# Designs tried in a protein design chat: VH-VL binders against Prefoldin subunit 4 (PFD4). Part 5

Target 1, 129 residues: Prefoldin subunit 4 (PFD4), of Arabidopsis thaliana (Mouse-ear cress) (q9m4b5)
Amino acid sequence: MQQQGSKSGSEMEVTWEDQQNINIFSRLNNRVHDLDDDIKSAKEKCENLEDAGNELILADEEMVRFQIGEVFAHVPRDDVETKIEEMKEATCKSLEKLEQEKESIVTQMAALKKVLYAKFKDSINLEED

## First folded at step 11 (VH-VL; from j6 with heavy chain S106A, light chain S31Y)

Design k6
Fold by OpenDDE, fold request of step 14:
Structure k6 (fold): chain C 129 residues (1-129), chain A 120 residues (1-120), chain B 106 residues (1-106)
Amino acid sequence: as target 1 above (129 residues)
Amino acid sequence: QVQLVQSGAEVKKPGSSVKVSCKASGGTFSRYVMHWVRQAPGQGLEWMGYIIPIWGRAKYNEKFKGRVTITADESTSTAYMELSSLRSEDTAVYYCARESGDSYGAFDYWGQGTLVTVSS
Amino acid sequence: EIVLTQSPATLSLSPGERATLSCRASSSVNYMHWYQQKPGQAPRPLIYDASNRATGIPARFSGSGSGTDFTLTISSLEPEDFAVYYCQQYSYWPPTFGQGTKVEIK
């Protein structure tokens, strides 16, 4: 008489709250991906502006030929330097904000992961491949 | 075709101010430097200043000692030149001129000019 | 400030003759531009960067020069070429114009 131990697979009931947490996690995860792209772009821009500034510092000309889109303009060096610095500052500030937002979201996601894994254990996978 | 159309002739009293407009059409406005040049009757051309609309930055000929203000409205593709504390010597035709984007500091398009007469 | 001196002040010639206009800079400039102005009209560009004709400018107009000395040449004057001609530099701040050369009909 082999007692077939009925593994009563306790069908873990997904509550409305659980579903909300999963949805929030998904939204946050998508936002993190967007932020990663934005951060990458902002970093690149910041680097480019820094390089441009350095190049300008090395220039000894009073008037600088500066490209604005597809157009070249003659601008005093000091004005170009100021503009580049302003752009750099703005870009760096934006970058900082993006990084802060990402950090906040990651923290929120970690909290959600803890709650969801505590309930669903191996039945849920919140890890990115 | 790019066109620069300026506001009409002005008659002003000494000590007053005048504001001349220059509307650009047929091309991009924001990316081109707009210059202002004046010409007194029977005299040559005198550079006054410029604005880079996309930057909102202007620079002036020091000869005018802060009497000139150049602004731009990107939404209307219009540049403005205001000259304050007018004197009889400020009687001139005032031109807006676009800096060429493919040369080294040349002006490729000009407005038709605005006559400003300063008389007591 | 770069001072541009044009010579002669007035050039009296007949249609068909060659006109040679000079522009001298007080210091060396990289590029020089030329404009034509007719009475009651705005200036129009003729030559960019010392030697490049602006769009729509006839082949009889040519520019040359470097450093401090630049020349505008009209190979054969047409009736419509009688006007005032200005040179202009923007290699140094501020941009400046020559005083102009009047080409008049003799």
Scores: ipSAE 0.705, ipTM 0.878, lowest interface PAE 0.7, mean pLDDT 94
Fold by ESMFold2, look of step 14:
Formats: structure tokens, C-alpha cells, sequence
Structure k6 (fold): chain C 129 residues (1-129), chain A 120 residues (1-120), chain B 106 residues (1-106)
């Protein structure tokens, strides 16, 4: 958040409540940035899991040497397929929650913008550069 | 050095259950497959099943027809094997054995074994 | 399921003699492993992937073979080598063991 300090006078006073609303808006904006990072990471994980699953379908092995960190496990193919699907479902649920939280926060920020712009008009800029 | 330390010997009556523990130390636990193998007196080695602790997934030898449950507790680096509806034929030494992370299906570390005696 | 058949069941020999132990798989396997077991002890890793000695295993132990036929050889028996030996595969589900070959003092 940037503020335009080009116009102030006796017609405008910033109350404690106004300052709290500005502070809340700033914290919500920071949270949206964190959520965007988390959403990007979750989408990338989902894409990587899709790619892994597709490559496994193309293989013809009954047993798979599957990497878990630095360690390999020797497991049946269908167990690996099941595990990949479980991970995709978990990531999808996590992504859905992150997107719902972002939508809620954007709605709250929009409401705060209405209140603050209605009072301060040209004296404040809540838009991001 | 990796060590697998198992719980002590048990004497059980037919129809009861036993739960054997296997605590890993000196290495990573959660990423390694842990197998359970038993050996009846004077007999060879019989594979029972395994667990992949970080996945929380176990798989079993069909011979036991759902009598075996294998679990793991990552926080204590401990695997467990529970055998239910015990019969005298279940008298055996029960071993935990870690699957090697770099050899195709070898078991590189073994617990000391737990004797379970089922008296009729 | 891959069945592993070990022979002979018992091998009676003296210290200093050569021991030859056989393991035959019911179908071709990619990897064969060997373990040594003494009374009251857990199995000890001996040979992995047919011919590679496990850490700390002396050179008198050697393994060979491929496909369905695998051999463990102890070139000159020491007193500590009298034990039961098991072969094991996990090239295919499920893991299976041979029935064992007992190497005992004549």
C-alpha cells in the first residue's frame, strides 16, 4: 500500500479507527502475497504428480524402484499408482482451501477500500504499484 | 550404525493376539521399508509383510488371511506387527528386517528376534 | 510366487574344506541375496545381487549365477562358518526365501 500525501488539511482527520482499517488492509495485502506463493507451489506439485502418474502408466514393469527422498523402495506398480493418486487428492484439497481463503481476503479488502476511499477519496491510494 | 531392537519374548494362549515392536536407531526410519519375517522352530524363514512408514501403507502375505497388522510410529521410529487368533503353529521367532535403500530387495539390518510361544 | 529350492539340505564338512551351496529359482530372477544364520541369532547379510559381498564379509565367501541357478561358495571353511545359509529374492512380489542349507561339522 502507497499513500499519496499531496493533499491534507483541516477538512480531514485520521481517527484511530481509520488507522486500524489501514493497518488491517496492509496485513491482508501481505497475506494475499503469501497465499499466491502457496497457491503457485501447490499447482506446481499437482503438475509434477500428474507427470509422474502419466510416466508410470507408460511403463510396463510389475515392480517399481520408487524413490522416497534419498532412499529407494522396491514396490508393486499398483501401490505406487495408488500413492500418487492419494497425493494428488491431498494437494487438490489443500489448493481449494488456499483459493477459498484468498477469495475471502480479497472480499474483505474490497470492503475496506470502499470505506477508506469514501472518506479519504484522493488523499489515499490503496492500489499496488 | 543402524540397530533394530525388538520387544521381549512372549508366551500366549491360542486365540489371543500378540504385538511385537521393533525400534530403529542410528539411521533414518520413515523412508525405509520395514519387513517382518518369522521362523518356526527348526524351520526356514517366512515373509509376513511390510510397511512403508512415511506412506503409512502395509502389505501382507496372503497366507495369514488378515490375521496380521503391521503399523509404524514415525515419532518413535518403531514398527509393530500384531498377529491375531494365535494358533500353536504360530510359535516362532519373529524378526523385523529393513529393506536396503540401494539394493533391489535385500534386507540389510535385522532385529534380534522375538520368540512367541503359543501353548495349546 | 517364486519358489527357491536350496540344495543340499545338509552339507557335512571339516574346517579347511570348500563348501558349494545351490539355490534354484522356479522362474528367472534379476537379483539373488544370501544370508548366514547361526543358532539363536538373526540372519546376517552375506551376498547381495548374486556376487557382491556385504560389508565386513571375508573374501572366502563368493557368489555367482544368474537366471534360475545361483551358487554360494566358501573357499576354505573356518569354524565360524558352520551355520545355516538362506537365499532370498525380491525381484518379484512377494519376497521369498529358500528353505536353507545347513553347513555342519563332519
Amino acid sequence: as target 1 above (129 residues)
Amino acid sequence: QVQLVQSGAEVKKPGSSVKVSCKASGGTFSRYVMHWVRQAPGQGLEWMGYIIPIWGRAKYNEKFKGRVTITADESTSTAYMELSSLRSEDTAVYYCARESGDSYGAFDYWGQGTLVTVSS
Amino acid sequence: EIVLTQSPATLSLSPGERATLSCRASSSVNYMHWYQQKPGQAPRPLIYDASNRATGIPARFSGSGSGTDFTLTISSLEPEDFAVYYCQQYSYWPPTFGQGTKVEIK
Scores: ipSAE 0.459, ipTM 0.772, lowest interface PAE 1.8, mean pLDDT 88
Fold by OpenDDE, look of step 14:
Structure k6 (fold): chain C 129 residues (1-129), chain A 120 residues (1-120), chain B 106 residues (1-106)
Amino acid sequence: as target 1 above (129 residues)
Amino acid sequence: QVQLVQSGAEVKKPGSSVKVSCKASGGTFSRYVMHWVRQAPGQGLEWMGYIIPIWGRAKYNEKFKGRVTITADESTSTAYMELSSLRSEDTAVYYCARESGDSYGAFDYWGQGTLVTVSS
Amino acid sequence: EIVLTQSPATLSLSPGERATLSCRASSSVNYMHWYQQKPGQAPRPLIYDASNRATGIPARFSGSGSGTDFTLTISSLEPEDFAVYYCQQYSYWPPTFGQGTKVEIK
């Protein structure tokens, strides 16, 4: 009669600190999702501006029609080119900042994962499905 | 209905500056190109420059050799034209004119004009 | 710059007559616009893009032309049509006006 000692799985007590780490992780994870959307949008805008710039370069007309909101403006090509470049630069800088923020958050999340998995092991799942 | 209302007549001395205003109402302002055109007494129309308010970008007729400055205040929907180093030849009626969004460079709305008289 | 030459300088006609105004560009332009100006008033748009009447412009006004030669026609002059008419281009920088044609009563 080998008494299989019921390894009473020591219910690892969740501390207040553990809970805070989990909450922080959750918040950061949500932020990453928001950033992903923003980054995608910014990339698309950047690409569109680049394409628009390229199209203008290929155009031989001195005057071009450029849409400003709901209004079409008849504008010298050089002015439009300059504006597109300015917009592109601003958009790309914004994109860079978003990517940097994401990288920072991902790094923080990785650190939290290490701590949480070290304690909870398979009892916690921090991976996105 | 879109309306452009300009400031009143001005009498100036040679060498001085004049600043004419053009207030837009009845539509959007920032997205339309605003032009300035002048007309000397008994003469034709002369284009001076334009501004794209939302861009804050202006461009000028080189004939004025940097004497003209066009600005816009989006908050008040007002365009301005300043002409410096005034000469007798600058005596004219000055018009603001909005560029049509539905045409290729036509001016669809005009201000009533501002007479600027330069005399010693 | 594109030079626009209007002809004739003065056109003297009677009410009911047909008026034909010419605007010639120094180089080919894509679009031409026409304006009417009465004494003491600002110019008002008449024709856009060579042939499109502006809002409120009577059917007796028509525009035609392409390249370097453009025409404004008033099929039957009304008393209120006696004015100065300007052509304008903005196909090339800078925008320019013709010197004007005065339509006066004979």
Scores: ipSAE 0.696, ipTM 0.872, lowest interface PAE 0.7, mean pLDDT 94
Fold by OpenDDE, look of step 13:
Order: sequence, then C-alpha cells, then structure tokens
Structure k6 (fold): chain C 129 residues (1-129), chain A 120 residues (1-120), chain B 106 residues (1-106)
Amino acid sequence: as target 1 above (129 residues)
Amino acid sequence: QVQLVQSGAEVKKPGSSVKVSCKASGGTFSRYVMHWVRQAPGQGLEWMGYIIPIWGRAKYNEKFKGRVTITADESTSTAYMELSSLRSEDTAVYYCARESGDSYGAFDYWGQGTLVTVSS
Amino acid sequence: EIVLTQSPATLSLSPGERATLSCRASSSVNYMHWYQQKPGQAPRPLIYDASNRATGIPARFSGSGSGTDFTLTISSLEPEDFAVYYCQQYSYWPPTFGQGTKVEIK
C-alpha cells in the first residue's frame, strides 16, 4: 500500500502589494536602461571634450578657427580653452548625477528582488538576459 | 540679407556712461562674433572688443582699462556696448561689426554707426 | 600689438589712373583684410585674406602680399572709388587697423 503523498501545491496568492512591487521593479528597470544610454552619451561627450582640449593644448597658435554650429569663428585660443573647460565641467557633473541615480535605482531594485524572490522563488524571473 | 541697425546718436557729459545697441537681422546672431570699433572725427578705426553671444563671453582692448562692457541678448539678436567714465576723447562714431564666418578675422557686415559726443 | 602702417597717407589721382596702396605690418601676419570707407558711411569689406574680393566688389580692385607687406591696387579709378582705405589684421591679439590711405581726386 504505497501512500501517494498528495503534494498539495499551495497556489501562492499574488497580493496587491506583490503586484505593486513587480510594477515598481519594471519601471525602475526601464529607467536603468534609459540611464545607461544617457550615461554612455555623456561619457562620449566628455571624452570628445577632453580630446578637443588636448588638441588645443598642442596648438601653438594664438588665434584658432573654431566651429560654432554651422559657423566658423576666428577666436583666441584662451577663449576656446575656457569654453571647453566649462563644457567639460558641466558634462562631468551631469554624468556624475546620472551615475548616482543609476546606483540608487540599482539598490532599490536589489531590495525588490530580494522580497519578490523570497515569495515567488522560481515562479518569477527578474533577471535580464 | 544681414543687417546691423544701431541706436541713435548720444550726447553725454564727462564722467557719465553711454550704452549703444546693435540689432542684427536677416541671419543667425548667436553664432557670430560681434565686434565693436570706434572712429574719432577725422581719425582711423580703433577696435574696442567683441562678444560671442552663444558663449556669453566678451574680450576687450586693454586700452579702455575696464571702462567697456559688451553684452548680447540672443532673444532679441541685439549686442550692446557700454562705455563708462566718458571723456572728451571718447567722442566718436561707434560701430558694431560682425565677424565673417568664412575669413579669418574679417568683418563682413557693419552697423551704420552711432555718434557719441562727450561735451561739458 | 601689431602695428599696421599704410602709405601714402594721401593719394591724389585722376579717374582712370592706377592706384597702389601699401600696408606694412610690424611683424609677419597670416591674414590681411582691406576696407573701403566713404565719407559719412561705415566701412565696408573690400578684400579678404590679402587677395580675395568681397561680394559685390568690382574686378578693378585687387590685393596681394604676404608676411609684412601687403598691397591694394585699383587698376582704373572710378569716381566712386575716391574714399579712405584701411588694412586690418587679426592674426594676433588684439585686432588692429592701419591709419588709412585717402584716395582723393587730383
């Protein structure tokens, strides 16, 4: 007489709170992707400004030709240097803020993951491929 | 066609200040360097300074020892030149001139000039 | 600063004659520009970069030169050409003008 142990599969009830956590996680995940794009763009811009600055340092001319939009300007080198530095500073600050926001979001996501996996275990997948 | 229109003639007392305007039309304002040049009666041309409107950055001829302030309003496409502590020798026609984007350091468009007379 | 010396100070000629104006820089410059100014008017561009005529400038106007010596030539003077001519440099800070050459009717 083999007692077939009835595996009562306790159907885990999804609560309203659970659904909210899942929704928040999804929103945060989307924001992280946006931030990744913004961070990449900001880094590229920072690099370009750095390169431009370096190129200008190597130049020995007092006056330089600098493109402003579609117009070329004949500008003293020091003015261009100052502008590049200003732009670089602004870009770097912006980049820092983006990175901080991303870090904050990632931390929040980690906390949500912990809660959701504790409840749903293998019934939920929050990992990106 | 690009046009630079300046404010009208001014009569000032010594020690006072004058502010001359230069409004640009018919083209982009913000991307072009705007220069100021003056000419005393019967004399040659003297460069005073410039502004890069989009940068909000100005540089000046040291001869004026900080008496000159050049500004720009991008929303109205207008450049301004203010000269303080006026002297009789500041009596001149003042011109705004746009720097050419095609030639190094050339001025391709000029305002009609503003006569500033400094007299006691 | 770069000093530009123009010569002669005054050039008296008749219509149809050739005018030759000189501009000498105190140091070598890369770019030289010329302007024409008529009485009671603002200067207008004449020659860019030593030899390039500005838009609308007649072929009788020509520029040449390099380094420290530059020349503006009017091959045959027209009545409207009697004016003051200025050279200008902006190769070095600050930009500077010559003192001008007056071309007047003889």
Scores: ipSAE 0.698, ipTM 0.873, lowest interface PAE 0.8, mean pLDDT 94
Fold by OpenDDE, fold request of step 14:
Structure k6 (fold): chain C 129 residues (1-129), chain A 120 residues (1-120), chain B 106 residues (1-106)
Amino acid sequence: as target 1 above (129 residues)
Amino acid sequence: QVQLVQSGAEVKKPGSSVKVSCKASGGTFSRYVMHWVRQAPGQGLEWMGYIIPIWGRAKYNEKFKGRVTITADESTSTAYMELSSLRSEDTAVYYCARESGDSYGAFDYWGQGTLVTVSS
Amino acid sequence: EIVLTQSPATLSLSPGERATLSCRASSSVNYMHWYQQKPGQAPRPLIYDASNRATGIPARFSGSGSGTDFTLTISSLEPEDFAVYYCQQYSYWPPTFGQGTKVEIK
């Protein structure tokens, strides 16, 4: 007599609130990925501006050829230096904001994870591979 | 083809101000350095200043001691040169001139010039 | 400020003759440009960076020089070449022009 252990898998009823939390988590997770890309891009820009600034410092010419978009301009070195610094400052501020947003989202995600894992246990996977 | 079209001739009293416009057409505007050069009657060329529209940055010949203001409106592709505290010696043809970006700072494009006459 | 001195002030020649115009800088410059101006007209670019002809400029125009001494040469003057010629430096701030050389018909 093989006792068919009725694994009464208590099908945890997914509530509307649960579904909302899952949806929010998903949206936040997607935003984090977007932010990662934006942060990477901003860092790269900052690095490029730093390199450009360094190159300019090494230049002994008073007038320099500087690329503005697709156009080369003949510009005083000091004006270019000022512009590079301005651009760096703006980029760094932007980067800071992006990082702050990411941190905030990560915190929210962590809170949601706690709630969702508390209810669904191993039946849900919120971890990224 | 890039064209620079300037505003018409002006007659001004000493102590007043004049604002000359230069509208660019036939290409982009914001990324090219726009210069202003004047020429008194029978005299040579005198550089006044420039603006890089996309940067919103202008630089001037110190000779004018703050009397000159160069601005740009990217939406209309128009550069402006304002000269204040006009004197008789400011009587001249005023030119806008633009770099092409390929000639190491040469002024490749010129407006037709604007005569400004300062007389009592 | 870089001072550009052009010589001669006036050059009187006949059509077909060779014209040689000089521009001397008070200090060594890297970028020297030349402009042509006819009466009642705006200047037009002639030579950029000492030796390069601007767009549409005939082959009879040539530029040479380096450091402080630059030369504009017109190999054979045409009637339309009688004008005022200006050199301009933009190696140092601010950009400056020479006083001009008038090429007139003899």
Scores: ipSAE 0.706, ipTM 0.889, lowest interface PAE 0.7, mean pLDDT 94

Design k6
Fold by ESMFold2, look of step 13:
Structure k6 (fold): chain C 129 residues (1-129), chain A 120 residues (1-120), chain B 106 residues (1-106)
Amino acid sequence: as target 1 above (129 residues)
Amino acid sequence: QVQLVQSGAEVKKPGSSVKVSCKASGGTFSRYVMHWVRQAPGQGLEWMGYIIPIWGRAKYNEKFKGRVTITADESTSTAYMELSSLRSEDTAVYYCARESGDSYGAFDYWGQGTLVTVSS
Amino acid sequence: EIVLTQSPATLSLSPGERATLSCRASSSVNYMHWYQQKPGQAPRPLIYDASNRATGIPARFSGSGSGTDFTLTISSLEPEDFAVYYCQQYSYWPPTFGQGTKVEIK
């Protein structure tokens, strides 16, 4: 039981479909903000792992005291280098997935912007503050 | 209090395999390196290998040439050591030993030991 | 692989006497650890990093040394100190143990 707009009414009458599009846009915008935080965190993790790997390359010790949470382990240097590379690859793959999701959502938001601005022009604001 | 409890003694035939368990309690399991050390009757201590449970990574003494497999189950806080193709010289007490988190490769807690007898 | 050679193999002493146990490494190591093993029991940590007593170890136990030469001293033997003592290193992969020194009643 959807209600139609009046022919003699204002061009600003909001249909059920218009309200659904506005709601979808709001949800997607919130998701983009969450993704931006996750992407920033993943990038920082990648940088920290790169720095740790570079420090190992410069060290000349055979054994390394490597921190795992609150515990230190006495581990061969080569094994730590291998583990850091594994973590870098996993983080890079996770980052790619996050960026792919963001790109998809931004594309969908752009399509919704086009529809909503075409109908409502200056009477709505879909831009981020 | 940290405690390591191992599975019971076993008698095995040559050519078979044995799997010894080591259950940790009273502390964090996953982040501590767990070592396996054996002691033949009247003899000294021989290092066999280790696992880092949270990494799922094991490393072995080359002497055993792929006969040893060390695994861990984080959900039960249990490490395992499996020795295959058993020989009479594998008769020994097998210990798990936790590496200290801040003593540069010392072993701070030991299981009670598991006697494995290989008899033909 | 670092070979640890303990001497003597057997040390026969009476209660109240001072025991001196030696551990020699085949090349220089940064850290040496000591364990006590009583009959029918697992090894017990005794000394970490050449000279630091493990938790609950009485003051009569002391360790010293560096490089290739390390010493464990028991200043006055008690009846419960008659056991086998092992040194252990993990300054280099793989971890290795000495062959042990048995301290027994004379």
Scores: ipSAE 0.476, ipTM 0.778, lowest interface PAE 1.8, mean pLDDT 88
Fold by ESMFold2, fold request of step 14:
Structure k6 (fold): chain C 129 residues (1-129), chain A 120 residues (1-120), chain B 106 residues (1-106)
Amino acid sequence: as target 1 above (129 residues)
Amino acid sequence: QVQLVQSGAEVKKPGSSVKVSCKASGGTFSRYVMHWVRQAPGQGLEWMGYIIPIWGRAKYNEKFKGRVTITADESTSTAYMELSSLRSEDTAVYYCARESGDSYGAFDYWGQGTLVTVSS
Amino acid sequence: EIVLTQSPATLSLSPGERATLSCRASSSVNYMHWYQQKPGQAPRPLIYDASNRATGIPARFSGSGSGTDFTLTISSLEPEDFAVYYCQQYSYWPPTFGQGTKVEIK
């Protein structure tokens, strides 16, 4: 996606600064893809935790056979409910942070596009397929 | 094989505190519930509380009125029990005991015990 | 809280005899466990879930029962079997132990 070219009719060369901006854009683009994956995973975790909490409420037993990896434990229902709520809250906060980071990075990429297209015009393509 | 090795015997004065350690080896520490049980001389077994190390969550026998604190350090596979405001009645052997992973609520491995003597 | 009452408190027998130890729960429990304890030692798991022998436990030890009434049987006492035996539940919060039955040489 990152392409380098030259501008005809001037002494303009690809400068160190230009190379840095192109590299920064590429890194930010990769980060956005990673963030999209992380956001999807966080949303799925939140849904799964909600379902687990609802199932636990319906069970109406005071002790829960709770699985921790390959190990089962006898745990009071209140402790499991509390843990599930803690995990939901942590996932929600993580999701909010991921979405804020993505918004910031998209804004930075838009600014870099403006600068790079202004200088290199049709000789580069910074758009996603 | 799983082993639970506890810290050595202690002699304490009334009003002080004691912290007993229980180091696990030969298995996964963090996923197993660790219980603490004590036994006064000539008496039966008294459950004190537990910790779920991977959750960092402990729960206690209310009979101790908040005098017991149970913690765990996953990096060293060690559980701790601290008993504060010691009284002569707290003289006992203190055991750590691992809850079995089959969820029947049995304690499958026990530490060797730590004698805590409270005397003035 | 489930109270576990063991009987008898002391059982005086000779090697080769059969020992029968009782544990009664104040209300029905799903699982009952048994431990052996010798002086100066930690409790040793014997039976879990009423009738299943723990790893390495000799066949002379057996358990039975359900609901509120549970039994530990030692079919033919060996010298190493003279000890205190405890029942334990954690079907319900909190975990509780019986007060123990001492099996001693007559």
Scores: ipSAE 0.380, ipTM 0.723, lowest interface PAE 2.5, mean pLDDT 88

